VH-VL binders against DENN domain-containing protein C297.05. Designs and how they scored, part 32

Target 1, 138 residues: DENN domain-containing protein C297.05, of Schizosaccharomyces pombe (q9y7q7r449to586)
Amino acid sequence: VNEIPGWNDVDLYPLFRALSIPNILVLFEAALMEAKVIFLSENLGMLGYASQALLHLLYPLTWQGLYIPVLPRRLISCFEAPCSYIIGTLSYFFHMDDVPLDNIPLVVCDLDKNSVSTFGKIVRLSRSLRSKLQAHLK
Below, E stands for the ipSAE of ESMFold2; O stands for the ipSAE of OpenDDE; V2 stands for 0.75 times the mean of E and O plus 0.25 times the DockQ between their complexes.

## First folded at step 21 (VH-VL; framework fv_gevokizumab)

Design w2 (from v1 with heavy chain M32F, light chain N31E; at its last fold request DockQ between E and O 0.87; V2 from the best seeds 0.00; counts 0 for: pae E 3.1 > 2)
Fold by ESMFold2, look of step 21:
Structure w2 (fold): chain C 138 residues (1-138), chain A 121 residues (1-121), chain B 107 residues (1-107)
Amino acid sequence: as target 1 above (138 residues)
Amino acid sequence: QVQLQESGPGLVKPSQTLSLTCSFSGFSLSDFGMGVGWIRQPSGKGLEWLAHIYYDDDKRYNPSLESRLTISKDTSKNQVSLKITSVTAADTAVYFCARRSYWGTYSFDYWGQGTLVTVSS
Amino acid sequence: DIQMTQSTSSLSASVGDRVTITCRASQDISEYLSWYQQKPGKAVKLLIYYASSLQSGVPSRFSGSGSGTDYTLTISSLQQEDFATYFCQQYHRTPYTFGQGTKLEIK
């Protein structure tokens, strides 16, 4: 047994189905440093599944920031929160210019296109550890 | 692969409307998060952001010029247009279009070569 | 509006020199700053984004640094093709604003 606990669980599958392993590692690194994470999709279920999968990647750590896996349009001002968050919203009403960029790093992920942008510096795992995790997750 | 090219009238008389077109290739405004903006540079001076438009018609204008600017896109033709009404000599400049995307740098990562527009009677 | 100031309008340098170009913002822009290179008659080229991240295809002799309101572009060993005008741009808040440019000239 050489697996990271919780990472081989079926609950992680939504992220691995949608995203490349390098992009999943960016999300993991962002969550470890309590950055801001925005998930985008045209599919409401995917927003919930991906958000929960990211929490499972953190095992045994727990997320302590704002957590809104499906954000309704009228609450888009939640992106103004001055703290870490994991927020998912539908792509069609998302506008990047509405998201304040501040000193807390931000990762924006399009689950439908395997696209990830980072804003700010994400503290990366060591090159050796990233290579081992990529090989393990493959 | 990404290329942008501006076209414009070269010469415009004061009080007329200046119309500019940006034709581009290597990306599409049907793609989520893609956008194109306009920047101008008067002779021997700095750069001024004018406007940008995204794939979903979300638009932003420089507030100092907003009442005179209209930006629009034609996604099927890979074109973005800018109109500036009631032009004066102060609008004489080289006009650039440039790509801006949610993805990658979130900066103007590819520019056209620019087109000179002179406002003169 | 956030004003971007490049206090030096022109710099003279020789091939091989280390050159720094400065840019100051009127308020904290949290490192959301890009550097561009402009040569006459050519498309403007993005060099640096997010204050220090190098754009693809840009030589490693270019680097950016800074935080808060004060930012620099450094060319570690100047080459003939680097004589151009350099400008900074903030993308922290609209309207996006540019510095007035610093022209790098051959001695």
Scores: ipSAE 0.477, ipTM 0.817, lowest interface PAE 2.8, mean pLDDT 88
Fold by OpenDDE, look of step 21:
Structure w2 (fold): chain C 138 residues (1-138), chain A 121 residues (1-121), chain B 107 residues (1-107)
Amino acid sequence: as target 1 above (138 residues)
Amino acid sequence: QVQLQESGPGLVKPSQTLSLTCSFSGFSLSDFGMGVGWIRQPSGKGLEWLAHIYYDDDKRYNPSLESRLTISKDTSKNQVSLKITSVTAADTAVYFCARRSYWGTYSFDYWGQGTLVTVSS
Amino acid sequence: DIQMTQSTSSLSASVGDRVTITCRASQDISEYLSWYQQKPGKAVKLLIYYASSLQSGVPSRFSGSGSGTDYTLTISSLQQEDFATYFCQQYHRTPYTFGQGTKLEIK
């Protein structure tokens, strides 16, 4: 499960330790529909692990939007990008009111508190498929 | 459960400063993404958003009233305060405080019952 | 500022009726629209957020729909406790603005 071509070094453990399976599924669904995803943490390492893990879960699909695992403070304006993205940033750099809300759904995830917030409509997997994936991820 | 309660002077004279306090329970402004805002409603009229304060002391004001508004928080007391300077009869309204957080609805999901403030000489 | 318009200020209905309340924004608010219920002497209650998401604890007879500038709140079967004032609010951008409200009265 953890070994896919070209991703032998991906460690899913940090993400699965930080987040519940339901929250991981929300992130997965968001990524599938090319939504915006923001990862927040006080730990830079966690940001890298989380985004990489999410990309790994998308296999064999490849992410086509912006991908910035760790966004530095000086590039905070990247949240204003009118396109899909997966961006991680330190929690104390982030303020939600500064993120434009448009027709592209947004999912914000606090990795430190296992919290996910959805802005807009996320296309959800069917109950059957979601249950199957949930069982597989456990 | 989440609860909010407004308190105010009831009556204020024109040109004076109106001070309001919102006391809340069931959540903390120490929590990431948490915030409390003020909304008012003149009798028989619609609602008007006034100001909002977040966990990190970030403050947002309605531009039409910003020069007269000051919002602040006391996290240790679970209180948010709003001051309105130079009040006039136009500031007579029921004043509400409400919770808004990054997490959940990102809207005002819990409100107080409101407190009536009348500006009269 | 974004203007929110509820064209119907008051509506009379009977218990069991299907009721629809409309709200229009002066510009596209990308479904960042909430519906609230207001009763005298009680705290305002959030019913719907993100145009169609039902707030936890709210009866399923309440539903929201719409996109762009036009939104609707629907009560599938009106109950006695539903007679109140309903208003919409956009939180697409500041300043947040509210509709003028629609008072639902007993016929």
Scores: ipSAE 0.759, ipTM 0.909, lowest interface PAE 0.7, mean pLDDT 94
ESMFold2 (binder alone), look of step 21: mean pLDDT 91; pTM 0.935
ESMFold2, look of step 23: ipSAE 0.257; ipTM 0.739
ESMFold2 (binder alone), look of step 23: mean pLDDT 91; pTM 0.933
OpenDDE, look of step 23: ipSAE 0.701; ipTM 0.895
ESMFold2, fold request of step 24: ipSAE 0.426, 0.314, 0.406; ipTM 0.797, 0.762, 0.787
ESMFold2 (binder alone), fold request of step 24: mean pLDDT 91, 91, 91; pTM 0.933, 0.930, 0.933
OpenDDE, fold request of step 24: ipSAE 0.705, 0.715, 0.754; ipTM 0.898, 0.899, 0.908

Design w3 (from v1 with light chain N31E Y96W; at its last look DockQ between E and O 0.65; V2 from the best seeds 0.00; counts 0 for: pae E 6.8 > 2)
Fold by ESMFold2, look of step 21:
Structure w3 (fold): chain C 138 residues (1-138), chain A 121 residues (1-121), chain B 107 residues (1-107)
Amino acid sequence: as target 1 above (138 residues)
Amino acid sequence: QVQLQESGPGLVKPSQTLSLTCSFSGFSLSDMGMGVGWIRQPSGKGLEWLAHIYYDDDKRYNPSLESRLTISKDTSKNQVSLKITSVTAADTAVYFCARRSYWGTYSFDYWGQGTLVTVSS
Amino acid sequence: DIQMTQSTSSLSASVGDRVTITCRASQDISEYLSWYQQKPGKAVKLLIYYASSLQSGVPSRFSGSGSGTDYTLTISSLQQEDFATYFCQQYHRTPWTFGQGTKLEIK
C-alpha cells in the first residue's frame, strides 16, 4: 500500500481537525476544478495550516491561481480578482457581498464551524471515486 | 418558524423623517451571515431595495437613496429599524422587511406582510 | 447599476395553462437571480434562487431557467393559487435590483 505524497496524516491533519471528511472532499473537488476557495477562521495559524493542507491534497497537481493563506484587511480587494484563488481571512471582517459572484464557482469554508458553502456549480467526483477516497481517509 | 412584521407611522408629512421598525422571530442577528433588509413598493410599481444590515453591523444602502437612509439593529430585541429623512410624496409606498443570509439561498427568503406609509400634507 | 426588465406587465391565463414569465438583466448576472411571488394581502414568497434552484416548500410545477442576461420562470400547470404578481431579482452585485413585476390574471 503506497503512501500518496501530500496525503499523509501530518500534511492533512489541519483539515481533519476542523472538517468532516465529506466537507474535505468538497474542498478537494472545488480545488480540482480551479474554483475560488475562501477559508474563514478566528485563528490565524489555522488559516495558514488549512490552506497548505489543501495544496497537499492536490499533489501531484500544483495550484496555478492566486494563493494568499492569510489576507490582511488592507488587501481585501484581492477577493475581486477575476481568477481562481485560495484565500484565507479572519471571519469577523469577511463579507460575502464584497466578493463578486461570477462564472468561476466559489467555496467558502468556515474552519471554526465545519461549514462548507458553495456558490455556483461544483463538479463532483464520481460516487465510486468519492467512496474510495472517503474510505481511505477514514 | 420565521416571521417578520413591519410597524410604521402610516402618515408622515413632507420634509419629516420616516421611522420604520421590523420585529422578527425564529432567527437571530447573532448568527454569522444573518441579515435583514428593507424593500419598498410604491402603488402600482415594482420593488426597490433600500438597505440591509448584517449580524456584525455591516450596512449596505441603495446608492440612489444613501444620503437619506439610516439602518440599525437591536439584536437583543430582534428588531431592525430604518429611518428615511426629508420625505416627499415619492416615498409613499408599502415598506417590507425581509431576511437575507449570505448562506443558504443567498436571497430574501422570508418577508413581512408590509406596512403602508403615505406622505401627505 | 444592473437593470432588471420584465417586458410583460400582465398576463391572462386559465387554470391548467403553462405560463412562462421572462426577465432580462442589463448585463451578465451569472445565474445569481431569484424569483418571488406576491399575492394581495400576503407576504412575498421566494420561489427560485440561483436561477433554477427550487426553494423548500415550493411546488414542483414552478421551475426556473436561463443564463447570462435572459431568465425565465415557468409554471407547468397553473393552479388557482398561482394567480399573483411575480418579480425577478438579481443578487450578482449591489444595489440588488428587481424587475417591475408580471401580474398573472384570470382569463
Scores: ipSAE 0.056, ipTM 0.683, lowest interface PAE 6.8, mean pLDDT 86
Fold by OpenDDE, look of step 21:
Structure w3 (fold): chain C 138 residues (1-138), chain A 121 residues (1-121), chain B 107 residues (1-107)
Amino acid sequence: as target 1 above (138 residues)
Amino acid sequence: QVQLQESGPGLVKPSQTLSLTCSFSGFSLSDMGMGVGWIRQPSGKGLEWLAHIYYDDDKRYNPSLESRLTISKDTSKNQVSLKITSVTAADTAVYFCARRSYWGTYSFDYWGQGTLVTVSS
Amino acid sequence: DIQMTQSTSSLSASVGDRVTITCRASQDISEYLSWYQQKPGKAVKLLIYYASSLQSGVPSRFSGSGSGTDYTLTISSLQQEDFATYFCQQYHRTPWTFGQGTKLEIK
């Protein structure tokens, strides 16, 4: 279901075109447990679409961490924040070593390559629930 | 499949420069997040990380040896090189190269078999 | 630097035994800990990463556990091919450091 009250302008298509369902589920699981999520792309528009889509999928839950759909290079230190966040940045601005690893799990997603990397332990949904969600998202 | 292979001189005299080459296949250092590092192991001892080079030519060195280490890559040849200057007997070890990537395990998931380098006059 | 300590340098066991190898970090490494297997003349093999994640292709008899500073590698039922030296490694912070290794020998 793409229509949620207050989210009429959210378009999920770009995200679902860019990422496989399994990768979207990983991002969803990461967001559910208030992990850190980093979106990477060469396209600024994709960053906005991806983050909005993820928030949309969380409905009716609301994200409580930092939310920066497009992080400019000058604010790269935001990755050092000791809290949950959803941050998007251009791929060529990003280097993993700039992101400190702590007790908060981190998921990094390259939207252009449909790749997801997990740092730390992500709490996974049960197999049955995951399958149901996967079927629903298809 | 992923493979790495070290090559070196086998024997080096003290104060000389040790040059090592890692040839790999099954992956590319053109891929974002990809990297190759060097680890050494003196006989009967543990492993020591030396240096690492990433796809974007970002380089990391063990601070204890940084002044003597130079790591470089030739992406077109799928090779990574390591130079160690002013070698001493303490640099005698088996030298390994290994792959590490942002994507996946973020660990050294594939290693070469190592090459023995002996520093002796 | 973060010091990694494997207090047991050698361990003797028999095929079929349950074996545990411990590794301690000098500070909290947030489970950014890997286990490797080393055999003479062979490439080092990654077994476990992120403290408890099993590397693809590694037998399920291998498992990792731990948090904070203390970590454990477990082989539920030792096989003949498992006699080797095992190393832990932290990658929480550079320089990345390894334990001194635990050699698993035939009893």
Scores: ipSAE 0.667, ipTM 0.896, lowest interface PAE 0.9, mean pLDDT 94
ESMFold2 (binder alone), look of step 21: mean pLDDT 92; pTM 0.943

Design w4 (from v1 with light chain N31E Y91W; at its last look DockQ between E and O 0.57; V2 from the best seeds 0.00; counts 0 for: pae E 10.0 > 2)
Fold by OpenDDE, look of step 21:
Structure w4 (fold): chain C 138 residues (1-138), chain A 121 residues (1-121), chain B 107 residues (1-107)
Amino acid sequence: as target 1 above (138 residues)
Amino acid sequence: QVQLQESGPGLVKPSQTLSLTCSFSGFSLSDMGMGVGWIRQPSGKGLEWLAHIYYDDDKRYNPSLESRLTISKDTSKNQVSLKITSVTAADTAVYFCARRSYWGTYSFDYWGQGTLVTVSS
Amino acid sequence: DIQMTQSTSSLSASVGDRVTITCRASQDISEYLSWYQQKPGKAVKLLIYYASSLQSGVPSRFSGSGSGTDYTLTISSLQQEDFATYFCQQWHRTPYTFGQGTKLEIK
């Protein structure tokens, strides 16, 4: 069920079309532990869909970090923020070297290629819980 | 599979320019996040990172050698080149090229076997 | 620059032994640490990344641990093919730096 009170306009389909379930779970785990999450795409719309979908999956938890679904190039310094964040940006604006690596884990997701890269350790869900969620998301 | 192979002159005279080439296969520098770096190792010593070039032609240099280093790529040929100017005996070493990508390990996950370069008059 | 120190330059061991190699960074590198294996005439091999993640294809007898400034590579049961030189490397920031290496020799 994709309908949550207050989130009637959230469409999970674009995210689930773009990413495999395992990759979505990695993003979910990253968000749960308040890691840094970066979404990349050539399509601005996909960035919005992806970030909204991730927040939706966190329900009833609310994201407490920075949330910037679409980061313009001029604000690239936001990646230097020493806090948790979910940020989307166009792929051709992004360079990994612009993102300092610190003690906060980082997950970078290319929505166009269904690829996820993890920097640092993210807390993984138990095998049983992960399997249950995977089954539920299918 | 991923493979890298270094080639160089073997012997270079002091004050000359050392030119190295890394030929690779199994990946492309057209892929986002992909990069190739150069590392050298003097005999009996540790490894020293020299330079790195990324898919988007972004270049990074070891600050201690930056003024003498020039890294470049030919994506169509799957080659990365490194030039070192004004070489001295201190530049005698085995030179390695290695792959590193934003995706996955973010480490030098594949290396060439290295090529020995001796600087001698 | 971040200095990487492998205090043990050489270590002698026998097949079947448990071997530990240590690496210390001059500052906190947040587990952005990799271990490599070097053998003469062969390409350097990545063993461990992110301090404790085993590279694909690497035997499970290899493991990495540590945080902050101190890291350890462990070989649970040394095999004949494991005699080599091992290097740690930080990629917390440029310039990327390596330890001086630990040569594992046959006792």
Scores: ipSAE 0.441, ipTM 0.841, lowest interface PAE 1.5, mean pLDDT 93
Fold by ESMFold2, look of step 21:
Structure w4 (fold): chain C 138 residues (1-138), chain A 121 residues (1-121), chain B 107 residues (1-107)
Amino acid sequence: as target 1 above (138 residues)
Amino acid sequence: QVQLQESGPGLVKPSQTLSLTCSFSGFSLSDMGMGVGWIRQPSGKGLEWLAHIYYDDDKRYNPSLESRLTISKDTSKNQVSLKITSVTAADTAVYFCARRSYWGTYSFDYWGQGTLVTVSS
Amino acid sequence: DIQMTQSTSSLSASVGDRVTITCRASQDISEYLSWYQQKPGKAVKLLIYYASSLQSGVPSRFSGSGSGTDYTLTISSLQQEDFATYFCQQWHRTPYTFGQGTKLEIK
């Protein structure tokens, strides 16, 4: 991590606290290819912290899609947006049936369970690069 | 071990309400992400999805039948029920219940054996 | 509604044959498709989900492929227990429609 600019920032801490390093790398890969990312938690604050941490992980790149770190239940239709997004919502009322599945890859991350599920094709970093990044992030 | 079993009337008269019950074991609708759905198969025909209900009581219905369908659950009894109002001969079919989960497969991964319902005057 | 078409209603084959069963969607379903096996006297069995992912406990001779509107189920070396009816299902959007089925029979 010391040789990777932007990853030395404490702003990444919420992701490292909630998720294993392999799962963080899946989120990074998904964000690089502008996938749809959904964060789930029973904790509203965690949704905000994790969403912001993912943005910092992308440095120096900037997120170009929708960004709604805490989505209220009555706005669930935002999952229908025809573009990439990072959206967080409470686990309790989330249903996959509310998310139209299309050609844009989707990642669903449950921050309370260290669970990352992918839908569609996510382009992976090479195994060598993933191993080096995992070692540096430890 | 996941098991599901349908129960219902063998014969229903036209215009009556068809009531079906799915009893299951090996999982609970208190488990996040779990649901149970209903699929039917008329004789010699394909399968038709009817409805499903999730752990949090969220319900989805086939739009073509939605006005006639009611799905409900009793989590403490491990049961899911389906009612179909105003039945006709077109509702004669084998009715299956099946587990649906959005963690992993997003499909109906365990099915009951089915129960035949005949609508006849 | 998304129509799922299995153009072959019945297919004859022998044990050991390589068999393919096709399924076509009326619009792009982005690989949100599953394959099921139905045998008389047995519960319906999920074989393949997400077009190509093998369900736990299903033999590796089963595989799925496809994209867009065209999908296939392949049995690489047919076994006696594989004679059954096979259905595809899309879960891209409601109603979650099934294909009409392809019955695989002993030649």
Scores: ipSAE 0.006, ipTM 0.629, lowest interface PAE 10.0, mean pLDDT 85
ESMFold2 (binder alone), look of step 21: mean pLDDT 92; pTM 0.944

Design w5 (from v4 with heavy chain M32F; at its last look DockQ between E and O 0.85; V2 from the best seeds 0.00; counts 0 for: pae E 3.6 > 2)
Fold by ESMFold2, look of step 21:
Structure w5 (fold): chain C 138 residues (1-138), chain A 121 residues (1-121), chain B 107 residues (1-107)
Amino acid sequence: as target 1 above (138 residues)
Amino acid sequence: QVQLQESGPGLVKPSQTLSLTCSFSGFSLSDFGMGVGWIRQPSGKGLEWLAHIYWDDDKRYNPSLESRLTISKDTSKNQVSLKITSVTAADTAVYFCARRSYWGTYSFDYWGQGTLVTVSS
Amino acid sequence: DIQMTQSTSSLSASVGDRVTITCRASQDISEYLSWYQQKPGKAVKLLIYYASSLQSGVPSRFSGSGSGTDYTLTISSLQQEDFATYFCQQYHRTPYTFGQGTKLEIK
């Protein structure tokens, strides 16, 4: 069942394979409000697939922040960017002390463990809209 | 259920090394994003962060005390240890260990009861 | 280092009172501030994180507010078990630092 143009199972499958529906909704809400999103995994392909799947969830909206689905170690300073971003990086060289906490909210997602942590305030969708989306995504 | 408990010598003479152990349950330092830190409180005074150790053996020390501090972990025993060398009366305090994780609050969300260490001749 | 100041070292109050405890940072900490409760011989308890978010299991009479450099912990109706020392802590930048504490005493 496809109620939203541009959504289909192939494009969104990487997120649904890795994460629970509630965690996917947190990522969606964060992206809608132009927050900072960090994806973590030990699998490089998963970082790319999950980042792209998050963009597909935003349809028809387009992501206008920084977008680096696989960040190499030498570019770790990109976390200092004073703007919203979606950045994926390997878990083994990631450390939260490398990420400045500022007024733009941050969501950190471990794709390998279905874990999501938020820093700052993420504006949530209404209770009715969240329930509607969860029902349709099942 | 997360619990931490400190153990220490109670009384230490000046110039000796103070050794503390934090034993914990309900989480593991093998888990990505987990860490345990040490905080102390001299009598009638505020809290002072001393050191922190992460799941990947990365270690952070209070710069004012760094030359005297050594933190270590034994993941298989769920223990974290802190050593303070060359102690003086200024090191008399209640010593706490506490957990901080990437997941949840990113604050010291669980603490031990504390153990008093007195430095006296 | 970011200095955290609690200008009041002790307060006296009665059960049922509304109590406000203030904490000031030496620079903007973007609401990355926690409040802790300490009683003698007991583990320190996290009450509030991110300036205003209530930790699980903490009674709703506790609330936090503030932004920038100025932060407040409020107890709306004081109970017997609330007589304790309260500390703020910033976790905006390392080293993460604590205020000196405010002791809340029974009148």
Scores: ipSAE 0.367, ipTM 0.773, lowest interface PAE 3.6, mean pLDDT 87
Fold by OpenDDE, look of step 21:
Structure w5 (fold): chain C 138 residues (1-138), chain A 121 residues (1-121), chain B 107 residues (1-107)
Amino acid sequence: as target 1 above (138 residues)
Amino acid sequence: QVQLQESGPGLVKPSQTLSLTCSFSGFSLSDFGMGVGWIRQPSGKGLEWLAHIYWDDDKRYNPSLESRLTISKDTSKNQVSLKITSVTAADTAVYFCARRSYWGTYSFDYWGQGTLVTVSS
Amino acid sequence: DIQMTQSTSSLSASVGDRVTITCRASQDISEYLSWYQQKPGKAVKLLIYYASSLQSGVPSRFSGSGSGTDYTLTISSLQQEDFATYFCQQYHRTPYTFGQGTKLEIK
């Protein structure tokens, strides 16, 4: 993995161990189009690793939306934000029915089960670009 | 493969309680994000969502019928039950159970064949 | 509650025809719309979700389109097994609501 200036401390290994490359690509595509991204895990550490890794993959683009790597239970209303966001929270705090669905696409990722669910339309990379990126991530 | 099957009494008298059971296979209500709901269809009419239960025992009801509905699950038996109290002729319908999960379509992706329940004296 | 309206309750067509069924929501449902196929004695089948996403195993002749309040289900070339009742459903918010259905019959 190439080093990114200012991100030398980012460890991508936990994310790539937890998720398949196709799922990582879905998250990447979601972030590129400024969708909503929710990370779920029973491990708080994994939430931090996942969100940092995703931001790292976006380089040199900078995330402009709301960014909350670990959302406390008391701030669960943040999911109601009418803007793009990357939010991580513990799985047992999360209920999908409490997340309003609007015209902003949403991607929910369970880091513990390597599962991704897409809500709305995610703009996908071209097959050629996706293949190149996939090859690069391996 | 995913399968659901409804069972009910077929005939219920007015004011009695209707008990329905949904037996399913191919998935588990122990899985995060998994749920099962009930939908009914009176003869010649549209479908009406009744209730839904999730893996964590979170329950959702149609507000118009909430006071008469009780949904529950037995995860070990792969069953979901629905009770409707104080039934009237208006509750005569085909009752369906269907799966819904956070992971996938987030809609009712698999249905049972339905069971007819007639409310009559 | 969100009202779902299928203006056409019955439609006659022939095998090979292009068929379009419409569904309108009383408010914007942000494409959280599903299409189902119902046949007597069989389990209801999910065809389309998120307005235009084809459910796995569903033939490609089925397609969905629309946004906001107006949605359509299209069968590009009707097959014999496609004669059934079709209904839409919004899952934008509870209570989830369904259209009244459109019965597709043989001409």
Scores: ipSAE 0.713, ipTM 0.901, lowest interface PAE 0.9, mean pLDDT 94
ESMFold2 (binder alone), look of step 21: mean pLDDT 91; pTM 0.934

